# VHH binders against UPF0764 protein C16orf89 homolog: the designs that were tried, part 27

Target 1, 326 residues: UPF0764 protein C16orf89 homolog, of Danio rerio (Zebrafish) (Brachydanio rerio) (a7mcs3)
Amino acid sequence: DVIDNILMSLSKGITYFDMQGSNINLDGVVGYIILQAQLREATRTWPHSDFLSLSQRAAAISMLKRLSKSLSTAASTLQETDPKYFKEFEPILDSSFWSLPGEWSSTDPSLVYTSVRAMECYDEHMSDKCMTFLLGTWKDNGTPCIVTKTCRDTMTQFGCPHYSLSHQLLYFMIGTMKGCSKMLKGDLRLSRVNITVGHYKRIFCSNMMKSNQDIFKNSLTGQMQDIFIENILLCGLVGFSDFYKLDWLQSILTWQDQEAGCFGKEEDISHIFEEFLDAPHKRVKRREKTLTDGCSSHMTGVAVSALGGFLNFYLSEQDITKRPII
Short names: E, the ipSAE of ESMFold2; O, the ipSAE of OpenDDE; V2, 0.75 times the mean of E and O plus 0.25 times the DockQ between their complexes.

## First folded at step 20 (VHH; framework vhh_sonelokimab_d1)

Design F24 (from D21 with E107Y; at its last look DockQ between E and O 0.88; V2 from the best seeds 0.87)
Fold by ESMFold2, look of step 20:
Structure F24 (fold): chain B 326 residues (1-326), chain A 123 residues (1-123)
Amino acid sequence: as target 1 above (326 residues)
Amino acid sequence: DVQLVESGGGLVQPGGSLRLSCAASGFTFSSYAVGWFRQAPGKEREFIGAISGSGDSTFYAISEKGRFTISRDNSKNTLYLQMNSLRPEDTAVYYCAKATGWPFYDYSSYDYWGQGTLVTVSS
């Protein structure tokens, strides 16, 4: 049962957060915040029809309670260890900020770019700054929904790859959830074509779908696994249900460390060779694994929230099947 | 062979309406965006609008001013342009075209073009 597999994986991910939540950075914690929103919705709308459904819902309720407790502790730790970043992004550290899709749609391959750039269009610092202008956290008591020309040009340019592309979508998602849709409609550019917020989201997600299809075909690597999952998380949250593919889910489930419950943990058979060889860089790898347990905060965060999206999708598909459509 | 054939052009009075069709063949119509352009005598080809392969997204030049509606019927492999409130400056040859990808307002995004259908708005 796909629901049971998802719930087992989420339980392991929440156990990881119970143990390591104070060491997970803000980016990872946001993933668990989104999962909290997803579990709240899932438990609210869960089918109540048989013994197994009741058992699954009870497990989800228990996970939601555990997660909520661990999140309050993690938020306190973030405020202490990184107060500036916490202050800038505090609004997205609340599960009520994150809207879940009310209906499902599909991407459109005809919206794929004619050309994609080889390199990222901008860095994380640029996207963070643009997001603080939307959130109103760019200064104390700042006005929200500020869209500068630089940010509009950056976030609406076409042909960006990987994280530039996914963060363009995230920018429009945050803007929408904050209530900035009017300001996001800004300058129509030299093209003199009306392009709505909904258009941008569909163009970006159609290209994120193409990227994921290419990644999946070309044998996923560690770094490509992270962006692959992020694309599923973000476009699934917008409502593009064609990202919720069973073979993609199966791949994500195989990437979870079964003992730790995290994602992005390297398997270190190099430990055997490191003892045989005395190269200094082998010691650094072992030390980093010990200090960070080898897990990726970001990949773990996007993985648990993507899995929460799969959960809600399969639960809502079950509801759709039983409801009249005509 | 990819082919695009426009029809429905003709003479119409100012304020009138006209519906253009574009019959497509030789490719999987629903997989590609298709667009409308026009070219008045002595002028460059001008983007009017386009519709995505699924039909779920439509894009219009702001100069369209809400008078034109683009639609498609993927079961009939046909693209449509409904033009209302026609004015003499709408006189042009109207072309349909097959897009290779986004952005649809860039005519370098189009690889196949129809022969055009003449629309004359006068009297």
Scores: ipSAE 0.825, ipTM 0.936, lowest interface PAE 0.5, mean pLDDT 86
Fold by OpenDDE, look of step 20:
Structure F24 (fold): chain B 326 residues (1-326), chain A 123 residues (1-123)
Amino acid sequence: as target 1 above (326 residues)
Amino acid sequence: DVQLVESGGGLVQPGGSLRLSCAASGFTFSSYAVGWFRQAPGKEREFIGAISGSGDSTFYAISEKGRFTISRDNSKNTLYLQMNSLRPEDTAVYYCAKATGWPFYDYSSYDYWGQGTLVTVSS
């Protein structure tokens, strides 16, 4: 049963978090926060009441309880070890911030870019800044939902690859979840085309789908695994169900360290951005504290959250007989 | 061979409505976005709007929003342009085109064009 496999993986991931949560960076913790939201939803809406389903639900409830405790500890640690960054992103460290999809849709291959840039469009610092403007955390008691010209232009440009693409989506997601209604106001595009926030999300996810397909076919190196999973997490969270492919799930499950329960142990993911960013746009290596065990905080958080998405997707299938057996 | 054939053009009075059709052949219609353009005499070809392959996403030039509606029937390999509240300035040859990808508002994103159909708005 696919649900059992997901739950088993999540259990390992949560166990890892119980042990290493205080050492996981903010990005990783965000992943687990999203997982918390996903598990809450899953347990609340568990569709079946047969013996097996009830057992699975009980397991999920137990995991949620454990995760909630560990998250409290991890958040406290982050507040102490990185107070500035914690303050900037504190609003998204609440599971209630994260909205889960109410309906499913599919990406559209016709929305794939005619051309994609070879390099990242911007660095993480830029995207973080723009997100803080939306969150209102750019200063103490800052006004939320601010969209500067620079942020608008940067986050709406087309043809961006990899993490610049995923962070564009995240930017719009955060804006939506925060309740920002005028994210595109003042957009004097030369094209004079009416493009909505919904359009941007669909365009970005369609291109992320293409990217994932290419990655899956050609090269699933450790670095590419991270962006691959991140795309699934974000676009799945937006409500694109075609990211929840069974063969992708199977691959992701194989990437988990079976003993530790973490992800990204083979490659230093901190170097991923160096390959795609020009020297001036080098992400200041937030000291991804490479966990002493070699695991990636970011990839681990992203992976468990993506798996939470898979869980909810498969639970949304009303006919249990259609559930894949792995 | 890819073919796009526009139809439905003609003479219409100001305030009138017209529905254009574009019959497509020679490619998997539902896999590609298709768009409408127009060109008035002495003017450059301008983007009206486009619709994604699935039909779930439509994009319009801001100037045309509300008056024009683009739709498609993938079972019939047909693209439509419903034009309402027509004005003399809407007089032009209207073209349908096949897009290769995003962005749909860029002329260079299209690889095949129809021959066009003339729409004349006059009292």
Scores: ipSAE 0.914, ipTM 0.968, lowest interface PAE 0.4, mean pLDDT 92
ESMFold2 (binder alone), look of step 20: mean pLDDT 85; pTM 0.859

## First folded at step 21 (VHH; framework vhh_sonelokimab_d1)

Design G21 (from D21 with I62D; at its last look DockQ between E and O 0.82; V2 from the best seeds 0.85)
Fold by ESMFold2, look of step 21:
Structure G21 (fold): chain B 326 residues (1-326), chain A 123 residues (1-123)
Amino acid sequence: as target 1 above (326 residues)
Amino acid sequence: DVQLVESGGGLVQPGGSLRLSCAASGFTFSSYAVGWFRQAPGKEREFIGAISGSGDSTFYADSEKGRFTISRDNSKNTLYLQMNSLRPEDTAVYYCAKATGWPFYDESSYDYWGQGTLVTVSS
């Protein structure tokens, strides 16, 4: 039954995208691109053994068809409404860019930082710039896989919290998916310890796991919900299946607006209040777009793609007695 | 009541091998990373390598490429250091230590240390 509940939630999320996709910013659309990759893999590898599985697969194929049509329209709109950001991040707007895990692993609590900073280590402008150097979009026909000293120092520093931490992982994910094999070649002078890309991913995700465990035990409010889901999305995509916890899934499912199919209305309310108060900083640093229905583009995007990760994880469980029932 | 006890040190000729052991007690061994350090006469203590609590991640100082292997047996609460192709420069007191977290190459990440075991590499 867990597969059916995930599929129902994804169907609502895709219906939301059908109706509002032209209003969703690039960050939100990337979430649906990742979902498209996840549904393609799920339908390709779906267990073909009984009629329930065939029915579920058919539903997933139908959703994939709807999503692919809506994504074509949304991509055209993004090119018009946010042309600079579209140009910089166009490569990740292709579902074939996103690699899905072939095997599952676990984080390690002993890799948790001895100390975590209270403040974010860097802003969105820094992380975006570093990613454009990897993608080769820092200028027209730019060379990809450029790792400047500033970017290497920023993306390898330890002790960063929340979005700084998740974007450090995303940086290494993008570098891997782009094929940038020399991301760490210059680290010999700065470090006497051999730390591989795989080590960085496990260190970051072990800390993202600790952060999510702390968030889940404490008050789980709107802004913390967004980073909580982002951590699941990113570390799940790397292959850390211990993020796919039943009680975490159940929480995500309860946060979906059942009528609209979106996520994050509580955060959208705060943006509306800031505009009413004539605040000079209306837009958040990550380019969040508040929609007329109060939904968050970013939280909706990370939620549907995290749920796509849950789908693929539970489909990979061969012993059906180990699949949770909601 | 936390204790770390190194063993297996001794005299070995250049090119030889040794396996050091570190017996741990007084804490949940599998929950913590553990590391190896060494201190040569007249030098500062230096990081050799460490292994995560699960045993899935191992980290080594760059200078030890391919010669040293760190492993652990969580069922026996024991950390190991296999040293091959030993050189006179490897002569030192070798310490095991319990980490409280990352980064494992910083001594400040460690709260308990063994008394050390002497390794002498000489003809």
Scores: ipSAE 0.824, ipTM 0.939, lowest interface PAE 0.5, mean pLDDT 87
Fold by OpenDDE, look of step 21:
Structure G21 (fold): chain B 326 residues (1-326), chain A 123 residues (1-123)
Amino acid sequence: as target 1 above (326 residues)
Amino acid sequence: DVQLVESGGGLVQPGGSLRLSCAASGFTFSSYAVGWFRQAPGKEREFIGAISGSGDSTFYADSEKGRFTISRDNSKNTLYLQMNSLRPEDTAVYYCAKATGWPFYDESSYDYWGQGTLVTVSS
């Protein structure tokens, strides 16, 4: 069934992490941290107790154990090899930081933008900076939940595409999880709307849904796969269940290197990004563009965490007979 | 053809309440956000609020939040505006409109408008 397929994929991904975890950059590690949180939740709330379900749960528990060990090693390595970036994002390298959805909802297509910008709105350096202000890691012993005018303006602007859109959502997610919701405000002009954090999340995910639909209909190659999966990860994590489409899952599963267990192999994701977006605002290069084996740290982390989301979603179905067989 | 028809306008005393309705036809109502605007004599049209297609998201102008409530019944293809504690400055023609997408506070995001219904608040 679908659960078996997800678990099989995750097992491969975790095996890869066991071997290459010390070489995976922070972005990739964050994905595995999220997966850790997801597996903890899944194993805690596993809904069925039939023989198959118990076997599946046991497998997930085993995976969680392995992942936990590998994450400790990976985190230590990051702290050593990239101490600055590690310090900036250390708070999100804890699985307890990440809240999982308690209820599911669907995106509203009526919230899709009337117009979308052709170019990314900002680079990852900008978004990272704004996130560190929320986290309080912008300096040693920094005050958290700071929202500068620049960050507010940048993270609340509408019409942003691709990673600028996903990172806007991530910004609000981090703010929420950090307890900064009261500080996260949009346009305060009297003639404008009082837009809440919840509104922003709904708006962003509606547009990410549209983006994914378009991507899925067209080309699912290279950088577009990464964006596609990232949108599923983030919006699914926020609680939008309509991102967990079976056909999307099937596609994602085919993108995994079946031998290595990683994602994004055979392509330089950073290079592809430059070609497709041709934007002055580019992704900030982290420790490595690709791993020595050709795999993408970022895409691998994003993919396994997205799959963790799929796992929890399908486990939320109380009627096991309705679970898809693929 | 897309049609939006407002109703429920009239004369009301200060402090009174009024409920406006907007009957929609000619499109899949639940797939689109709809909004309320008003235009007072000699003033520009102003955004009051809007509600997403599913009804799960409601947006209000900062100045009107708490006094006005927007709702919709997708089974009846009807948009509502409940106005409480009305003031003389609320005197205007009220319009419902169909949004093409976000942002809902921008008139340019709307492609169809009703004829409007007059609300007069006077003692």
Scores: ipSAE 0.912, ipTM 0.968, lowest interface PAE 0.4, mean pLDDT 92
ESMFold2 (binder alone), look of step 21: mean pLDDT 86; pTM 0.869

Design G22 (from D21 with I62V S63D; at its last fold request DockQ between E and O 0.88; V2 from the best seeds 0.88)
Fold by OpenDDE, fold request of step 26:
Structure G22 (fold): chain B 326 residues (1-326), chain A 123 residues (1-123)
Amino acid sequence: as target 1 above (326 residues)
Amino acid sequence: DVQLVESGGGLVQPGGSLRLSCAASGFTFSSYAVGWFRQAPGKEREFIGAISGSGDSTFYAVDEKGRFTISRDNSKNTLYLQMNSLRPEDTAVYYCAKATGWPFYDESSYDYWGQGTLVTVSS
């Protein structure tokens, strides 16, 4: 069933991480951290006690143990190889930081932007900086939940595409999980409308849904796979269940290298950023994303965590007979 | 053809309440957000609020102060505006409009408008 397929894929992904974890960049590791949280939740609340379900749960428990060990090693490596970036995002490298959805909602097509910018609104450095202000890691012993005017205006700007959109959501997610919800809203003087944090998340994910639908209809080439999966990961994590589509899952599963267990193999992820970002916002490679084996750290991390989301979504169905067969 | 028809306007005393309705036709109502605007004499049209297609998300102008409530009945293709504690300053022509997408607070996001209904608040 669908659970078995997901578990098989995750097993491969975790095996890859066991072997290559020390070479995975922080972004990829974050994906595996999220997966750790997802697996913990899955194993804790695993439904049904039939033989198959028990077997599946046992497999997930085993995966969690393996992953936990590998994450410890990977985190230590990151601390040594990229201490600055590690310190900046250390708080999110704990699975307990990540809250999982308690209930499911759906996006709303009516919230799709009237217009979308052709290019990214900003690069990852901008969003990272804003996230460090929320986390309090912008300096040693920094005050958390700081929102600069630039961060406020940028992270609440509507019409941003692709990664700038997904990172806006991530910014709000991190802010929420850190307890900064009261600070995240945009400047009311601009819109003169009371837009809640929940509104922002729904707006962002509704547009991410539209984006994914367009990508899926037109082409699922390597260049679009990364953002496609990232949208599923983030919006699914926020609790929008309509991202967990079976046909999307099937496609994602085919993107995994069946031998190595990674994603984005032999794909040049830099092409995505070159295509989407203006020259001033061109992504600067701070960390190695493509490993020597050709796999993408980012895509791999995003993919396994997205699959972890799929796992929890399908496990949330109490009627096992409703599980799809793929 | 897309059509929006407001109703329920009239004369009310200060402190009174009024419920406006907007009947929609010619499009899949639940697929689109709809909003309320008003225009007082000699003033610019201003956004009151809007509600998403599903009805799960409602947005209000910051100066609404909880006096107005927007709702919709998708089974009836109808948008509502409940107005309480009305003031003379609320005197205006009230319009409902169909949104093409976000942001709902921008008039340019709307492609169809009703004819409007007059609300007069006076002692």
Scores: ipSAE 0.920, ipTM 0.970, lowest interface PAE 0.4, mean pLDDT 93
Fold by ESMFold2, fold request of step 26:
Structure G22 (fold): chain B 326 residues (1-326), chain A 123 residues (1-123)
Amino acid sequence: as target 1 above (326 residues)
Amino acid sequence: DVQLVESGGGLVQPGGSLRLSCAASGFTFSSYAVGWFRQAPGKEREFIGAISGSGDSTFYAVDEKGRFTISRDNSKNTLYLQMNSLRPEDTAVYYCAKATGWPFYDESSYDYWGQGTLVTVSS
């Protein structure tokens, strides 16, 4: 049963968060925030009342309660350890910020770029700065929904690969959820075409789909696994259900560390590298990328939230086929 | 053999309406975006609008949105352009074209073009 497999994986991911959530950076915690929103919606709208479905719903409710408690603790820890970053991104650390799709749609292969750049178009610092302008956290009591010329040019340019592309979509998602949609348009003078927020999201996700298809077909290594999952998370959250492919789900489930419950484990390589550099045992790995157990905060976060998206999608599909009269 | 054939052009008075069709063959129509361009006498060809392969997304040049409507029928392999409130400056040869990808407003994104259909707006 696909629902049972997803719930088992999520339970392991939540157990990992119970034990390691204080060590997971803000980016990883956002993944669990999104999962909280997804579990809340799933438990609210669970479609069937047969015995198996009631048991599955009860498990999801139990997981939601555990997750909510652990998130409160993790938020307090982030406030203490990284207060500037916490303040800048505090609005997205609330599950009510993240709207879930009301309807499903599909990407469109005809929107794939004629040319894609080999290198990322901008770095995380630029991306974060532009998002703080949307959130109004760029300074104390800052005005939200500010779209500077630099941010508009950066976030509406076409042909960006991988993380530049996914963060362009994230920028539009955050802007939409914050209520900034009217400010999110390209420079009409340069393009001479009116491109709506909905257009941007579909263009970006159609290219993220092409990227995922290429990754899945050609090379599914650890570095590419992270962006592969991120694309599923983000575009699924927008409502592009063609990302919820069974073979993609099965791959994600395979990548989970069955004992720890995390993703992106690279413990053996990290220990060899640190010993080669004569690093003392007191050295603490960066929580933003790789934890001391070899798990990736970011990959774990995007994986649990992507799985939450799969959960909500498959619950919706079961409603479509045959429905008992309640 | 990719072919795009425009039809529906002709003479129309200012303020009138005209509907152009573009019959496509030789490729999987629903897999590709298709667009409309026009070229007035003595001017460079300009983008009017385009529609994605699924038909879910339509894009219009700033000046033309609201007067022109692009649609497609993938079951008939046909692209349409409905033009309303026509003006003398709309006089041009209208071309349909097959895109290879985004962005649809760049002519370099298109690999096949129709022969064009003349639209004349005059009294």
Scores: ipSAE 0.848, ipTM 0.945, lowest interface PAE 0.4, mean pLDDT 87
ESMFold2, look of step 21: ipSAE 0.827; ipTM 0.938
ESMFold2 (binder alone), look of step 21: mean pLDDT 87; pTM 0.879
OpenDDE, look of step 21: ipSAE 0.911; ipTM 0.967
ESMFold2, fold request of step 26: ipSAE 0.835, 0.844; ipTM 0.940, 0.943
ESMFold2 (binder alone), fold request of step 26: mean pLDDT 87, 87, 87; pTM 0.884, 0.886, 0.877
OpenDDE, fold request of step 26: ipSAE 0.917, 0.906; ipTM 0.968, 0.963

## First folded at step 22 (VHH; framework vhh_sonelokimab_d1)

Design H21 (from F23 with K98R; at its last fold request DockQ between E and O 0.84; V2 from the best seeds 0.87)
Fold by ESMFold2, fold request of step 26:
Structure H21 (fold): chain B 326 residues (1-326), chain A 123 residues (1-123)
Amino acid sequence: as target 1 above (326 residues)
Amino acid sequence: DVQLVESGGGLVQPGGSLRLSCAASGFTFSSYAVGWFRQAPGKEREFIGAISGSGDSTFYAVEEKGRFTISRDNSKNTLYLQMNSLRPEDTAVYYCARATGWPFYDESSYDYWGQGTLVTVSS
């Protein structure tokens, strides 16, 4: 049963958070915040009351309770471990910030870019700063929904790969969830054509879909597992259900460390950095935190929230009765 | 092989309406975005709008203010341009084209073009 497999994986991920939540950085904790929102919605809307469904719902309720308790502690410790980043992103550490999709849609391969840049278009510092302007946390008592020319140019450019692409989508997601949609409309900014927020999200996710298809075809090496999962998380949250593929789910499940319950164990992280880094200092500037057990804080966070998305999708399709697919 | 054929052009009075068609053949129509361009006498060709392969997303040049509607029927391999409230300034040769990808407003995104159909709006 696909629902049982997802619930087992999530339970292990929550157990990991019970043990290691004070050591997980803000990016990883956001993943568990999103999972909290997803479990809350799933338990509220569980479709059936037969024995299997009731048992599954009870497990989800139990997991939600455990997760909520651990999250109440994690906020206190994040302020100590990274106080500036905590202050800037505190609004997204509330599960009520994260809207879940009410309707499902599909990406469109005809929206794939004619050309893609070889290198990331901007760094994480730029994207974080642009997001603080949306959130109103760029200074004490800052006004929200500020879109500077630099941020507009950066976040609406086309042809960006990998993390710069996914962060462009995240920028539009945060802006939408904060209520900034009127500042994000394309017909008011830098566009010769009317490009709406919905257009941007579909263009970005159609390219994230193409990227995931290419990654999956090329054996899904450890270097690309993290961005592969992030794309599923983000585009699934927007409502693009064609990211919720069974063979993609099965791959994600095989990457979980069965003892620890985390993702990105030392061997996988090593593959990612081996192909990317030529010097150790590059890791520290990307805000990734490798835990002493070898787990990736970021990959664990995006994995549990992506799995929460799979849960909500299959429940909405009433797939709880399906037998496993080989 | 790949063919795009516009039809429906002609003479129309100011304030009138006209529907252009673009019949596609020689390729899987639903896999490609398609767009409309026009070229007025003495001017450069300009983007009017485009529609994604699925038909879920339509894009318009900001000048058109909702007077034009682009649609497609993938079962008939046909792209449409509905033009309403026509003005003499809309007089041009109208072209359909097949896009290879985003962005649809760049002519460099298009690999096949129709021969065009003339629309004349009386002054």
Scores: ipSAE 0.851, ipTM 0.947, lowest interface PAE 0.4, mean pLDDT 87
Fold by OpenDDE, fold request of step 26:
Structure H21 (fold): chain B 326 residues (1-326), chain A 123 residues (1-123)
Amino acid sequence: as target 1 above (326 residues)
Amino acid sequence: DVQLVESGGGLVQPGGSLRLSCAASGFTFSSYAVGWFRQAPGKEREFIGAISGSGDSTFYAVEEKGRFTISRDNSKNTLYLQMNSLRPEDTAVYYCARATGWPFYDESSYDYWGQGTLVTVSS
C-alpha cells in the first residue's frame, strides 16, 4: 500500500543520509530534522494494530533510530565545517522546534494572485537574514522576534513566485514556531486590511498550490522538481492536506535514485541556469548543495521530509481500507 | 452573463443595523471571492471587506472596527454584509463585486460589480 511505498523510499533516503550525511548542507539537514519530527509523531500515533500495521510501525521506529544517530553526526559536522551558518540556524536543527499540524485544511483557489512577478522577489540571503532576526541568532545572544522594516515589507509582499514565495511561508512558519506571531504581520498602513498570520499562510499556500498545479501539468525536471517538492513540504507541514495528492506522491517517488536513495541526481540544473539560461527560477548557491555523487542535498532533504508529510497524512486515515495502492 | 445584484439598502437611524445582500448569477459562485465596497458622496470608493470562495477566509478594512460582518451562502449564491452600530459616516452606496484573485483590497482585482444599494444613516 501507499504506506509501504513511502517507508521504502524513506528507508533509502535515510540510508543515503547514513552514508553522505556529513556532506549534506544545512538545508538538506533541516529536511531530515523535519523528517525526524514526522517519524516521531507517526510512530507515536500509529493507527491500527494488525500485523501489517505493526510491521510498518516497527520499520518506522527503526528508521527513526537510524536517522537520529545520523543527524547527530551531521549536525556536529556542520558545526565544524560551517560554524557561522550553523550558529545562525541551530535552533531549527532541533526536531522539537518543528510543530506538526494537528488538523488539516485546504487551500483556496480564490486567493491566487491576480498577478505574479516574473522574477524572484529576493534571494535566499535576504530571507535567511530575516529568519535569523526571528530566531535571535543574528548576533550572539541576540533578541529574537525582531522584524525590520525591510524584512516586514519583503516577507509580506504579495505576488512573489517560486522560492521567494516558499521562503515567505518558511519565514512565517519559523516566526510562528519561535513564538513571534504577533510581529509577523505586514504594515497595515499599506493594505489597511487586517490580515492575520493564518491569512498569510493560506494566501501563500494557495499560490504555491497554483504553482504546483502548473508545474505538474508541464515537464517536471531539475529545479522545478525541487520547488515543487518544497511547496508540498512547507504547505503540508502548515496543515494543508490538499498538497498530499497521490499522483504527486507517485511522481516524487520516481524521482528518487533507486540505488543511492537521493534526489536530484543528474537532474539538478540550478547552477546551470546562472551560466547558460536567463530563467526566472534562479536560486542562491548553497554550500555543498550538489554532492560529488551528483545528488542534491537540498532536494534530498526536502523530498524525504515531504514524504514524511505524506506518511503522516495517510496515517491519519482511520480506515485502512481507504489507503490507496500505488 | 455574470450578474451581481445588491439589496437591503435603506434609511436607518444612527446606532441601527442593516443587512445587505448580494445575489450572484452567471458563474460558479464558490469559485470566486467576493467583496463589499462603498462610496460616499464626493468621496472615493473604499474597500469594506471580502470573503474567499470557500468562505473560510474573511478580510476586513481596519476602519470597520468590528461593526461589519461578511458572510456568504454558496448554496444560495448570496453574499451578505451585516452592518451594526451604523453612523452617519456610513452613508454611501454599497457595492458587491467579484474578485479575480488576491489582493482583495485592490479594486483592480475585481472584474464584475453590482449596481449598488444606497444606505442612508440619519436621525
Scores: ipSAE 0.920, ipTM 0.970, lowest interface PAE 0.4, mean pLDDT 93
ESMFold2, look of step 22: ipSAE 0.832; ipTM 0.941
ESMFold2 (binder alone), look of step 22: mean pLDDT 87; pTM 0.885
OpenDDE, look of step 22: ipSAE 0.910; ipTM 0.966
ESMFold2, look of step 23: ipSAE 0.836; ipTM 0.941
ESMFold2 (binder alone), look of step 23: mean pLDDT 87; pTM 0.879
OpenDDE, look of step 23: ipSAE 0.908; ipTM 0.966
ESMFold2, fold request of step 26: ipSAE 0.843, 0.844; ipTM 0.946, 0.945
ESMFold2 (binder alone), fold request of step 26: mean pLDDT 86, 87, 87; pTM 0.873, 0.878, 0.878
OpenDDE, fold request of step 26: ipSAE 0.915, 0.911; ipTM 0.968, 0.965

